# VH-VL binders against Defective in cullin neddylation protein 1 (DCN1), part 5

Target 1, 240 residues: Defective in cullin neddylation protein 1 (DCN1), of Yarrowia lipolytica (q6c0b6)
Amino acid sequence: MVRSDWRAQEIRRVMTFTGSKEKTARDALEKFDWNVEVAIDHILNTPQVDLSGASKVFDKYRNADSDEIDLDGTIQYITDLGLSLEEPTVLAVAMTAGSPSVGTFTRKPFVEGWAAIGGDTLPAQQKLCRSFAESMTSLNADFQKIYKFTYGFLLQEGQRVLPQETAVDYWRLLLTGKYEHLDKWLSFVTEKYKRNISRDAWNMLYEFMLFQAKDPSLESYDEDGAWPSVIDEYVEFLKE
Below, E stands for the ipSAE of ESMFold2; O stands for the ipSAE of OpenDDE; V2 stands for 0.75 times the mean of E and O plus 0.25 times the DockQ between their complexes.

## First folded at step 1 (VH-VL)

Design s6 (framework fv_sipavibart; at its last look DockQ between E and O 0.52; V2 from the best seeds 0.00; counts 0 for: pae O 7.7 > 2)
Fold by ESMFold2-Fast, scan of step 1:
Structure s6 (fold): chain C 240 residues (1-240), chain A 121 residues (1-121), chain B 109 residues (1-109)
Amino acid sequence: as target 1 above (240 residues)
Amino acid sequence: EVQLVESGGGLVQPGRSLRLSCAASGFTFSRYAIHWVRLAPGKGLEWVSSISWNSGSIGYADSVKGRFTISRDNAKNSLYLQMNSLRAEDTALYYCAKGYSMYRLGYFDYWGQGTTVTVSS
Amino acid sequence: QSVVTQPPSASGSLGQSVTISCTGTSSDVGGYNYVSWYQQHPGKAPKLMIFEVSKRPSGVPDRFSGSKSGNTASLTVSGLQAEDEADYYCSSYAGSNLVFGGGTKLTVL
């Protein structure tokens, strides 16, 4: 009776002093063995990430039985963000929200990912998506992170390498208008290489695009260097 | 290049069953949503059912829900529609249609020639 | 549940423009940017003309354009040609379901 009443009072005291929500106060108290002074100090001197807003967004789209945003929930969610499912910006959303695979979001990475960048409401996420769209228009550091993330995101359970058709579709989605020789790369992959695409091949194409932009003639290309064989084969294809 | 070939249609009496099949070629079947769409005499196109790339998402028109079952066999590049408790209003040309993506968005970029189902009393 | 309406017919002379409307609700046409348009000639399978409201597949002439305002999507066929005579259907994503309009018979001449 007396013990449970005192703990409830401690939670209220921490909330009143810090302005925090009940869960934040309780979690801090539990972490610091119900020491009110230490819990208050921790909350006041630690930036608080409020997960409740992003959690409410997740709840709107989740399948109640699985507690996941599934394919149907993803269609509605991406639509409500103002995006097309076939738009490159969706990959920035997937990376931000820690999506494990195409068409799926899980609670913890979704909530933590969005909360970390101020995406605590649907309108805030819509605004962030407009910013992401700008980063998807050219080759830049943010685009490169999204590009590299995409490989693992596209792998299905049990896959070690990405099917060629899938890689081709997403290279078209990501690199159209950004790589002058994209059609030649795709012709090489489909007509000459004819193999599934490794993570190294996916990642090294990006480095090669930057290299070729600085040296269009490929005069400084060193086959004895650290380029993987797929890029060596591609350079030979370009010379024929 | 891309081909969808429907089969299994025919003339049946009300209350009976039919199983339609669709054989796909020329694309990676396992990566796309596939759909059944019918053209009923005098009514126009009507969406019947859709299945996502991995069978994880399935939808049915209200008119067929509980009577029809869509399924796919990605190893055989085949789509099926099990039609039970057939009604006169199910009479139509049944198309197998390829989705534009893995999602059930209903952008049907390739269609078969259809198989005719006639339910007559 | 979802009902999407199109005019049953539309007509125009060679070289003119016609616009076909597709009116739904906030749970289909108005709620999503997943509207597509199909052309169907007698005895032939439908052909995708427009997807995602305004995008054209490879091989579709730019005379065909799509747009949407509120709950109404529109297909505009400019520079009408004889081969444009066909039935035109709109389709929309409607949450867990898909829906077709009733179709519009376009007559040229």
Scores: ipSAE 0.202, ipTM 0.632, lowest interface PAE 4.6, mean pLDDT 88
Fold by OpenDDE, look of step 2:
Structure s6 (fold): chain C 240 residues (1-240), chain A 121 residues (1-121), chain B 109 residues (1-109)
Amino acid sequence: as target 1 above (240 residues)
Amino acid sequence: EVQLVESGGGLVQPGRSLRLSCAASGFTFSRYAIHWVRLAPGKGLEWVSSISWNSGSIGYADSVKGRFTISRDNAKNSLYLQMNSLRAEDTALYYCAKGYSMYRLGYFDYWGQGTTVTVSS
Amino acid sequence: QSVVTQPPSASGSLGQSVTISCTGTSSDVGGYNYVSWYQQHPGKAPKLMIFEVSKRPSGVPDRFSGSKSGNTASLTVSGLQAEDEADYYCSSYAGSNLVFGGGTKLTVL
């Protein structure tokens, strides 16, 4: 039996047992290395999401010459969502829609990302954006996800660490009104630290903000703890 | 303090070339789009060209496409405009303007004092 | 290619309010929220007064406000002062291009 015939048979089996379309059956089989039982179980237990709505939204803003939303398309898209590019909520949109870089979107992550949370229409996405904005008003779990996502999102091709200037700009964007000591942090980074920002430094600042909120005097801060050196230096800076 | 200082303007004959420069200070130059805008005598402001922070995105007005070339040197905090095949209608005060963001979004929060270009026979 | 239209002149008395319109199309003023307004005094560089339709940069008095309806953006100057006498330009993103209005000369009476 030629491998092609075997695969066709397995696809038919999955379709027969699940009532799914051929593409759905094939995708599941491929995902689970052609294990029919696991594929069937997956299809039966996973809600089928209609991607057509989100795909239509993508089509409205995609470039005429490529299957990508470019900067102009992004500007229009963000505008239609009722947002500006300078709003933190745009980062939530980027994360949701799987934006590979600032000002760009690709079809698959865009469509899958929005469809997964009911963003099948522009009005639905607008509503979701309002929800995103509400979730970003304080240091919470949802905001932390966006915060962590932002670091990688801002890295340019070939960059392994975030330029200090970029980090400072987006700390202002993300943490204004959320971190009482933001000005001190930014002063430390620009006047004392004077280095580019690692992912670890970026992520651990968030943890430190939570820590500092619980212990404003920093009496329980342990320099021998699992803190990056940048945070240790910052604490020293605060004591001066 | 943000400062933009244009230079390179002058009197030239039609068909000639001229290169304008803009020296920037008081901000992180490499983080912002920079623009050229001109003001012709008796007319209004006209956008000429824009260049994003990393030169990855460039735009030109239809009136200057194919004749003007915008470029930047982030190490020198400098913007340039190479103007070829100059015409009488290119006569204007040319401003260097700082973009509000790293992209060509169309608003300029700081302007230089301009340099005058006169194209006349 | 986009033509954005402003009245060539506007006037108001001290302490009054004046509104300057900026009319474009759905491809520029009406299509994007990237309308800006600039003030220019004679012999001086333009100054950004409003961006993104209604936002004010730091240092711009709150008596300057911006709005948009359909394809028309508006700059309103309330409590008109003598120093407000200047040329005012609107601008908008228009696809890959930036466009300016023709400018409005505001006279304070």
Scores: ipSAE 0.016, ipTM 0.527, lowest interface PAE 7.7, mean pLDDT 90
Fold by ESMFold2, look of step 2:
Structure s6 (fold): chain C 240 residues (1-240), chain A 121 residues (1-121), chain B 109 residues (1-109)
Amino acid sequence: as target 1 above (240 residues)
Amino acid sequence: EVQLVESGGGLVQPGRSLRLSCAASGFTFSRYAIHWVRLAPGKGLEWVSSISWNSGSIGYADSVKGRFTISRDNAKNSLYLQMNSLRAEDTALYYCAKGYSMYRLGYFDYWGQGTTVTVSS
Amino acid sequence: QSVVTQPPSASGSLGQSVTISCTGTSSDVGGYNYVSWYQQHPGKAPKLMIFEVSKRPSGVPDRFSGSKSGNTASLTVSGLQAEDEADYYCSSYAGSNLVFGGGTKLTVL
């Protein structure tokens, strides 16, 4: 067979020198503009994550026809992780595995996401889920990542903003027991604001919750600050 | 107050079609799986079809697969069942039922009053 | 298609307890924790009494309880009252499908 592609030759040279797999060699060459020396140096100084374990977990739950974990596979997977589908820890799993939407996992994000944090078997993933659950008991940096992830995860194809009803339900799921004034916020949104929720409004509520925890009376609240107008309106609602 | 109102039932001959509708109110329709369940004389309750919150997952009982099509319109808070090639054994009271979650796991926490479909020569 | 069976009838006197069984397989009742129970009075829509094997919705009295062992789920109704006379159905997630039991007519003597 004819082999005239110089890229294939350079890939083989990188593989030979580094001992890497073809994909690893190709990815490095493409990343570094096909500079062989730089690609070799990068591979030799970068740990390679073994994806085979997480891939086997994915295979257990995938729909063979689509090569995706569909809704039925998701139910089986979450059950086997020892989680209830209605608990907030499921959102941490979705974020870790790069789920594009509720009830779906695709192979590449799932495998890469779990492998990156040592989730190379179902038992390892179960153990990591216990750590996720602990991190989600309070407002903290890890929980903030999951909170921010949730907005995009819930958007339907073509939506720019999150429907208010969906936002309200997930605020209850995520923030019950974590934000003292949650009921006031939800009342404000449903009774006064009455609009769909932008990503900025969603994200800035978290920052406001942190601010309010430090200044419960809101005496230092500055309406000239970088707060979205919905937060200004909420502060006015709270001061009634 | 959660309400589900079915419509579109009636008397039809075998081989014909009907389309059932279910109008939902009092809850965030787009957050939940919705289901069709039927009650036939002598058979009790039988699951017919389910659709997830986003229509991304759909299930059918073997007895209706290929003949019935479930769909939803989240903008109109409505669920539909297109029933083609109707048979005498499809005669039943058809309920629209709200799922407890966005997944089609069942847990039918609210039910309509049903609409009657009678298939007879 | 999954097979889930219930006894066709059950009975008890006022104030007694009765247990209704719901037997499936490892691919439904035994394989998942997504079992629910419904009460249906004549001419009325069914009412959810138990979900997720043993959880009770708001407004359902605690004399209704659920459990599961192996492939068999159970609904126990304690302190029987006249209003408990109804048909009772179990339902289970079965992978691609949902299934109902055939129903149990509970008679309060």
Scores: ipSAE 0.098, ipTM 0.599, lowest interface PAE 6.5, mean pLDDT 88
ESMFold2 (binder alone), look of step 2: mean pLDDT 92; pTM 0.933

Design s7 (framework fv_sipavibart; at its last look DockQ between E and O 0.01; V2 from the best seeds 0.00; counts 0 for: pae E 21.2 > 2, placed apart)
Fold by ESMFold2, look of step 2:
Structure s7 (fold): chain C 240 residues (1-240), chain A 121 residues (1-121), chain B 109 residues (1-109)
Amino acid sequence: as target 1 above (240 residues)
Amino acid sequence: EVQLVESGGGLVQPGRSLRLSCAASGFTFSRYAIHWVRLAPGKGLEWVSSISWNSGSIGYADSVKGRFTISRDNAKNSLYLQMNSLRAEDTALYYCAKGPRYYFWGAFDIWGQGTTVTVSS
Amino acid sequence: QSVVTQPPSASGSLGQSVTISCTGTSSDVGGYNYVSWYQQHPGKAPKLMIFEVSKRPSGVPDRFSGSKSGNTASLTVSGLQAEDEADYYCSSYAGSNLVFGGGTKLTVL
């Protein structure tokens, strides 16, 4: 059979039922030996976002021997996005691209995460990074998501709590210029508390910062309230 | 009879919240992406948000990102739009719309009648 | 921010042809083939006339056609009828969202 006689008909049938582009329909048919039903099922169980653009960006930075962007590739990628390697905006990139750990990106989360928000090219990703940076200038809902993401991102395999020195470094990165009493919190953690940091302690500091901004003297603070013990201890430290 | 019916519009002050609903009938709702589009006086049509058949892909216009949340309940044949931190610019007639089976990007062949949201005073 | 531009008005005589433009950028109209056209009569919901640049839904007459060149999509209405007098909107995928043009009021003389 000539290509246009039967293959074009099958491609059109898949496009009609799935609403996909010709390339998507053709690729699925070719992958599944021109089995229309299987190709349709595949497309229907896959998000209809075009992944090819973000995939090409990933390919530029991946290690050729693996399906991941390693530390060297990460450094090159973040630099090409126009970001400093240690600025907080990098954490927004890590969250968006579903990075499993510092210095690593894997293909599926990277490609799906960027494609979902239109990061189809390096310039598009650069533009989105400027938007991320703007949203991270204050304590807002978008910033809180990145703040909460950071705890899990920093945990190494086998850790149940975040090492204190790592938490201190990333509190400094995230909260400098956003929490007036950051130095006092860090002093409390290093001088008095002297424990590794639980997820609850990490998350509840954010809520306490919002509370303290509204009540700087802490006159309405209730030690019997819903605050975890680490925050009770911090409030006592502040009153010394 | 294929129908989309919006509800939940009204008058609201800036900074408040409102929840829109869209009830679907006459087709297999769980096989279609569903969308919110609004018509503002003097500004024309504006796409607001889209959600895929299984909620696996969601899109928002920049003007509503972070303030509006789209969701769906396929068991109830219903689409929702939670609108928080409303602004005067959100005043419009809000439509729900769908494209062909599973189609996500921009071919809205069935529209509802719309529900009016007014943000003032 | 992505912007798609249409002329605010267009006109033509009965039986003639009119073309309405939809101009974007390489990040939307020029970069993707997800361009649609809608017709809207006063007080009614929009009606899909063209999708994916040039495809007609079932029931749309073949005198409505769409095309794209570079960053500009076009809707051509041939054999103008009185019923074609309406507002026309284009829309395009823009990477992270859909964008509509500002609309074109078509007058049939």
Scores: ipSAE 0.000, ipTM 0.373, lowest interface PAE 21.2, mean pLDDT 85
Fold by OpenDDE, look of step 2:
Structure s7 (fold): chain C 240 residues (1-240), chain A 121 residues (1-121), chain B 109 residues (1-109)
Amino acid sequence: as target 1 above (240 residues)
Amino acid sequence: EVQLVESGGGLVQPGRSLRLSCAASGFTFSRYAIHWVRLAPGKGLEWVSSISWNSGSIGYADSVKGRFTISRDNAKNSLYLQMNSLRAEDTALYYCAKGPRYYFWGAFDIWGQGTTVTVSS
Amino acid sequence: QSVVTQPPSASGSLGQSVTISCTGTSSDVGGYNYVSWYQQHPGKAPKLMIFEVSKRPSGVPDRFSGSKSGNTASLTVSGLQAEDEADYYCSSYAGSNLVFGGGTKLTVL
């Protein structure tokens, strides 16, 4: 009882000094072993993110019987964001909100992910989605992050490599209009390579696309370089 | 009541064309993917074609690619299947089926009663 | 194109349990949780019994259940009733295609 009272007093002290919410004060105190001075310094020097808004958004779409957003909730959520499930922007949403799998969201990564970038309300998230869409129009750093994220996102439990058909579908989704030789790549993968797709292959394709854009003739391509065998095979395929 | 009603089936000769229609009612048609599935005599169900809620995504079975065209008119709550270059193996009962909202490859929870297409010389 | 395989027939006595398998590959049944099961009586349209491997639509009895292990999905019908006699089809997403199994005729003895 004494300990509880003491902690309550310390929380109040931190709140009074910093103007922070109780939870923020408590978390800081706990983090720094109830050192009030250090906790205060931390709070004052660390931007505090209000998670309440994003949490409310999560509550709107979560399952009634569980603290997760399921497929039905996801469909509604994506729709309310003004998106189609068929849009690549949905992958940006999945990445931002820390979706563990297609059609699923959990509270913590959802709330933290959105709140971190100002997605505290549905309208704010909608606006961000428009920004995501704009960033996905070309091969750039932002798109590359989404591209790399997508591989792991698509893996099912127990899968170490991505099924070829899945890879093909999402290459179409992600790279249409961005990679001039997409059809050739897909032809190579389905007709010649005929294997499931490793993470390395997935990631290095992106690097290769950038490389090929700079050197369309592939004159500087080094087979002894650090390219995966699948890329080497693809280059051979292109020369045929 | 949610329902789908197929029409347009009939007897045609090989090489001819036929256009099937599916009329939807009882739900917001424009929010759902709609599909064609057929059942040939003595065979099992075969997926034929799918179209997303906004026609942004379309799929065809390999067996009908290049010959069949799926389309929809959301204002009329209607799905269509233009079947060209018909073959004997296209003979089947053709169902239209409703998918999940805004989802292209979900389960079909509503089916029509089907319309029969017979291709014979 | 992916081939999904079902046994052509299955049978069980009234009140018993029967399981129907649906075997595909890592590119379809094993690759996605988009496996569905449909029941079809003669002269009737198919009816959705299970979706997303194990979810049951409203109105479907709880004696119908679905599961998946590896590349094989299963439909289990417990407490078999006479009305359960029908054709059963599994389906799965398979990349850019949807695929159906060959169907299983379930006979109730």
Scores: ipSAE 0.013, ipTM 0.511, lowest interface PAE 8.7, mean pLDDT 91
Fold by ESMFold2-Fast, scan of step 1:
Structure s7 (fold): chain C 240 residues (1-240), chain A 121 residues (1-121), chain B 109 residues (1-109)
Amino acid sequence: as target 1 above (240 residues)
Amino acid sequence: EVQLVESGGGLVQPGRSLRLSCAASGFTFSRYAIHWVRLAPGKGLEWVSSISWNSGSIGYADSVKGRFTISRDNAKNSLYLQMNSLRAEDTALYYCAKGPRYYFWGAFDIWGQGTTVTVSS
Amino acid sequence: QSVVTQPPSASGSLGQSVTISCTGTSSDVGGYNYVSWYQQHPGKAPKLMIFEVSKRPSGVPDRFSGSKSGNTASLTVSGLQAEDEADYYCSSYAGSNLVFGGGTKLTVL
């Protein structure tokens, strides 16, 4: 129980100290239980972005009853972005918009994620998706972030490791045309390794691809080093 | 090798029930939408039912809604179609077909050989 | 019955081109980029020839092409060969439903 005039006063105080808009000040105060000092600190240490544009895009595709973009909304949204659900660029969208699971977007991560990179309108998001598609054509820092994100996105509730078939399917989707020895890796995993894939194994394959590109003979590979056992076994397989 | 194998078809009298099965192998069954599509003699392909990867979304053709139930068992890589109150017009070759990842928006890239259902007295 | 319409038959001579139409509404063919085309030979399962309006699966020759304008999708088969004689079906996503066209019997003269 508090008066609206008290809250309006605190909103005004936060706005004055930070230079923020009323909504930004109100949202920060609500987030931190109306603690002015914490709200000010948060605003000053967090880039200020206009969320209204991305929020309007979300409103176009959301289910009004749930305030979520559900599967039907996702199909229409991905289509309007100029993307296919079958292409890797959809994973960049999922990462950017903080999708919690396949076929679902929630308001806060969607709006904040897109606003942070200038995705304030559908045409702006379409342009950003074309940029994402370019990033998906080769091994680079942006692609690596999407690659690593994908492991957690694919894990089902209660799973600590990915089923081998799922990992193989997504390595084909993500690494075809980017890793010269992909078929050898997939043969190794399916025919020799025959185990579920840990997060460390998923992440360290990326580092190994970079290593092998610099040292194709693998002469500098240190099997006593920090490589996980799956990579050690793979190197042994390759040197056969 | 990616494969779908249908079974459970046969001759059945009108008003009776039949259960079709589809066994999948060679792909991550739990990540794909799977469909039932039928070919009736002289009528062409007709979509019957679809189910998303997690059973969270299901669709039925109006002609079978309320009579047919689609289900899947991801642990067994299997799809089912429970067909109740069968009619002569349900006579067809029933195909199991693999759709795109997760949700059923089309593009049946792998089809089984089909199982024949004949509804006759 | 299907919501989308195809001509029941089409024909062309060896080496010529033929185009098969698939006409729907703004809630199916016109509303989504999820139109597929299937080839079916007698006694065989259907084969995916085109997906997402214009994309070809691996192994499908480039003489098969797809396009869409408004509510009408089209399959074009160029350089007709005897083995192209088959039934052709379009399919479209229709918002929580899928729909097939009635099929087109292609005869190679």
Scores: ipSAE 0.231, ipTM 0.641, lowest interface PAE 5.4, mean pLDDT 88
ESMFold2 (binder alone), look of step 2: mean pLDDT 91; pTM 0.929

Design s8 (framework fv_sipavibart)
Fold by ESMFold2-Fast, scan of step 1:
Structure s8 (fold): chain C 240 residues (1-240), chain A 120 residues (1-120), chain B 109 residues (1-109)
Amino acid sequence: as target 1 above (240 residues)
Amino acid sequence: EVQLVESGGGLVQPGRSLRLSCAASGFTFSRYAIHWVRLAPGKGLEWVSSISWNSGSIGYADSVKGRFTISRDNAKNSLYLQMNSLRAEDTALYYCAKDKRLFGSWFDPWGQGTTVTVSS
Amino acid sequence: QSVVTQPPSASGSLGQSVTISCTGTSSDVGGYNYVSWYQQHPGKAPKLMIFEVSKRPSGVPDRFSGSKSGNTASLTVSGLQAEDEADYYCSSYAGSNLVFGGGTKLTVL
């Protein structure tokens, strides 16, 4: 049937009415069976994201054979973002771009993640990373999201708990300068606890840091409360 | 307690092959990138090859690309370097080195090294 | 091989300071903040002294410091001690690979 002759015309019509780019207009028209009125309504009343810019950034760093940003591409990418490989802000980038594991980015999470927050060019991503860096300087809601994300990011396939060495390395990276008793916590987990770290233990340390900041003497600590056993053992260690 | 031990070096004629091994202990081997770096007489340190924790990312120095193959066996905590078509200029002490944490391209610790001599 | 240059030797007296340079190009030392320095004593494996231009691992004394200006990174060893006598190597990220300097033999007089 004769369909190709009029499609470009309808795409231009949607673009003119909505101010959208060609791909946005085309995708909406295809989604709604080339019903111009419905496509226009969808664009005007649904948030739209332009994926093309972030996709071009991905293309600069990807390995052409795998269509993934591998370790070499990640090192170059982090460098171009103006980041140090040893700073916590890299974890904010990993969370934002939906990185599945250390050293790897895949196209769809990278493109969608950056596009959702306006990271559609390398300079825009650099500016966003400066904002991320500010969030990494203290305990706050944004930092807590990145902190919690980090646990899953570090787990390898088949792992249910995080090796203690890995947990210690990333607690040191994330919490140095933010938790007064970090050295005591690290001594406790390496010298007394000596077990792999569960997601609950990882997450509840954050809540305990907030609790201890408000009650340094731990006088209001309730062992009969909802604290996990690892925190109960830590409180006993602190009172020795 | 973190330790890397290289083995497999020796005297070999040009054009032949050797396989180096690096046995890791005292850390979660499957979690870290590991590198081969060599110390050539009179030339100093030269990076040879790197492999990520899951073997998904591998790199080689131009001087060895196409001749050397890096691989790892995470179940055995072991790293390998298959060296084919050896040349006199491959003569060196070969070190296995652990990446520090993130990919910082900085190496700590290093093994003691294994000597490869390529001579007719 | 190595695309970055170090002086082959450097020397200083006990208690003095010495600086070792590592000069590359805009595609390695000048282009990235991933410069590391390693100390090697005869018959021993290299030891990481500085990473990411200026950062020290735990256990490395603060008399070892690193810096970079343009295409040249520098390792400064202040308050020289006899045990500092060793070979020093710089390394840098260089896009898809790594490069090492030729090494500097530091003599403590």
Scores: ipSAE 0.012, ipTM 0.527, lowest interface PAE 8.6, mean pLDDT 86

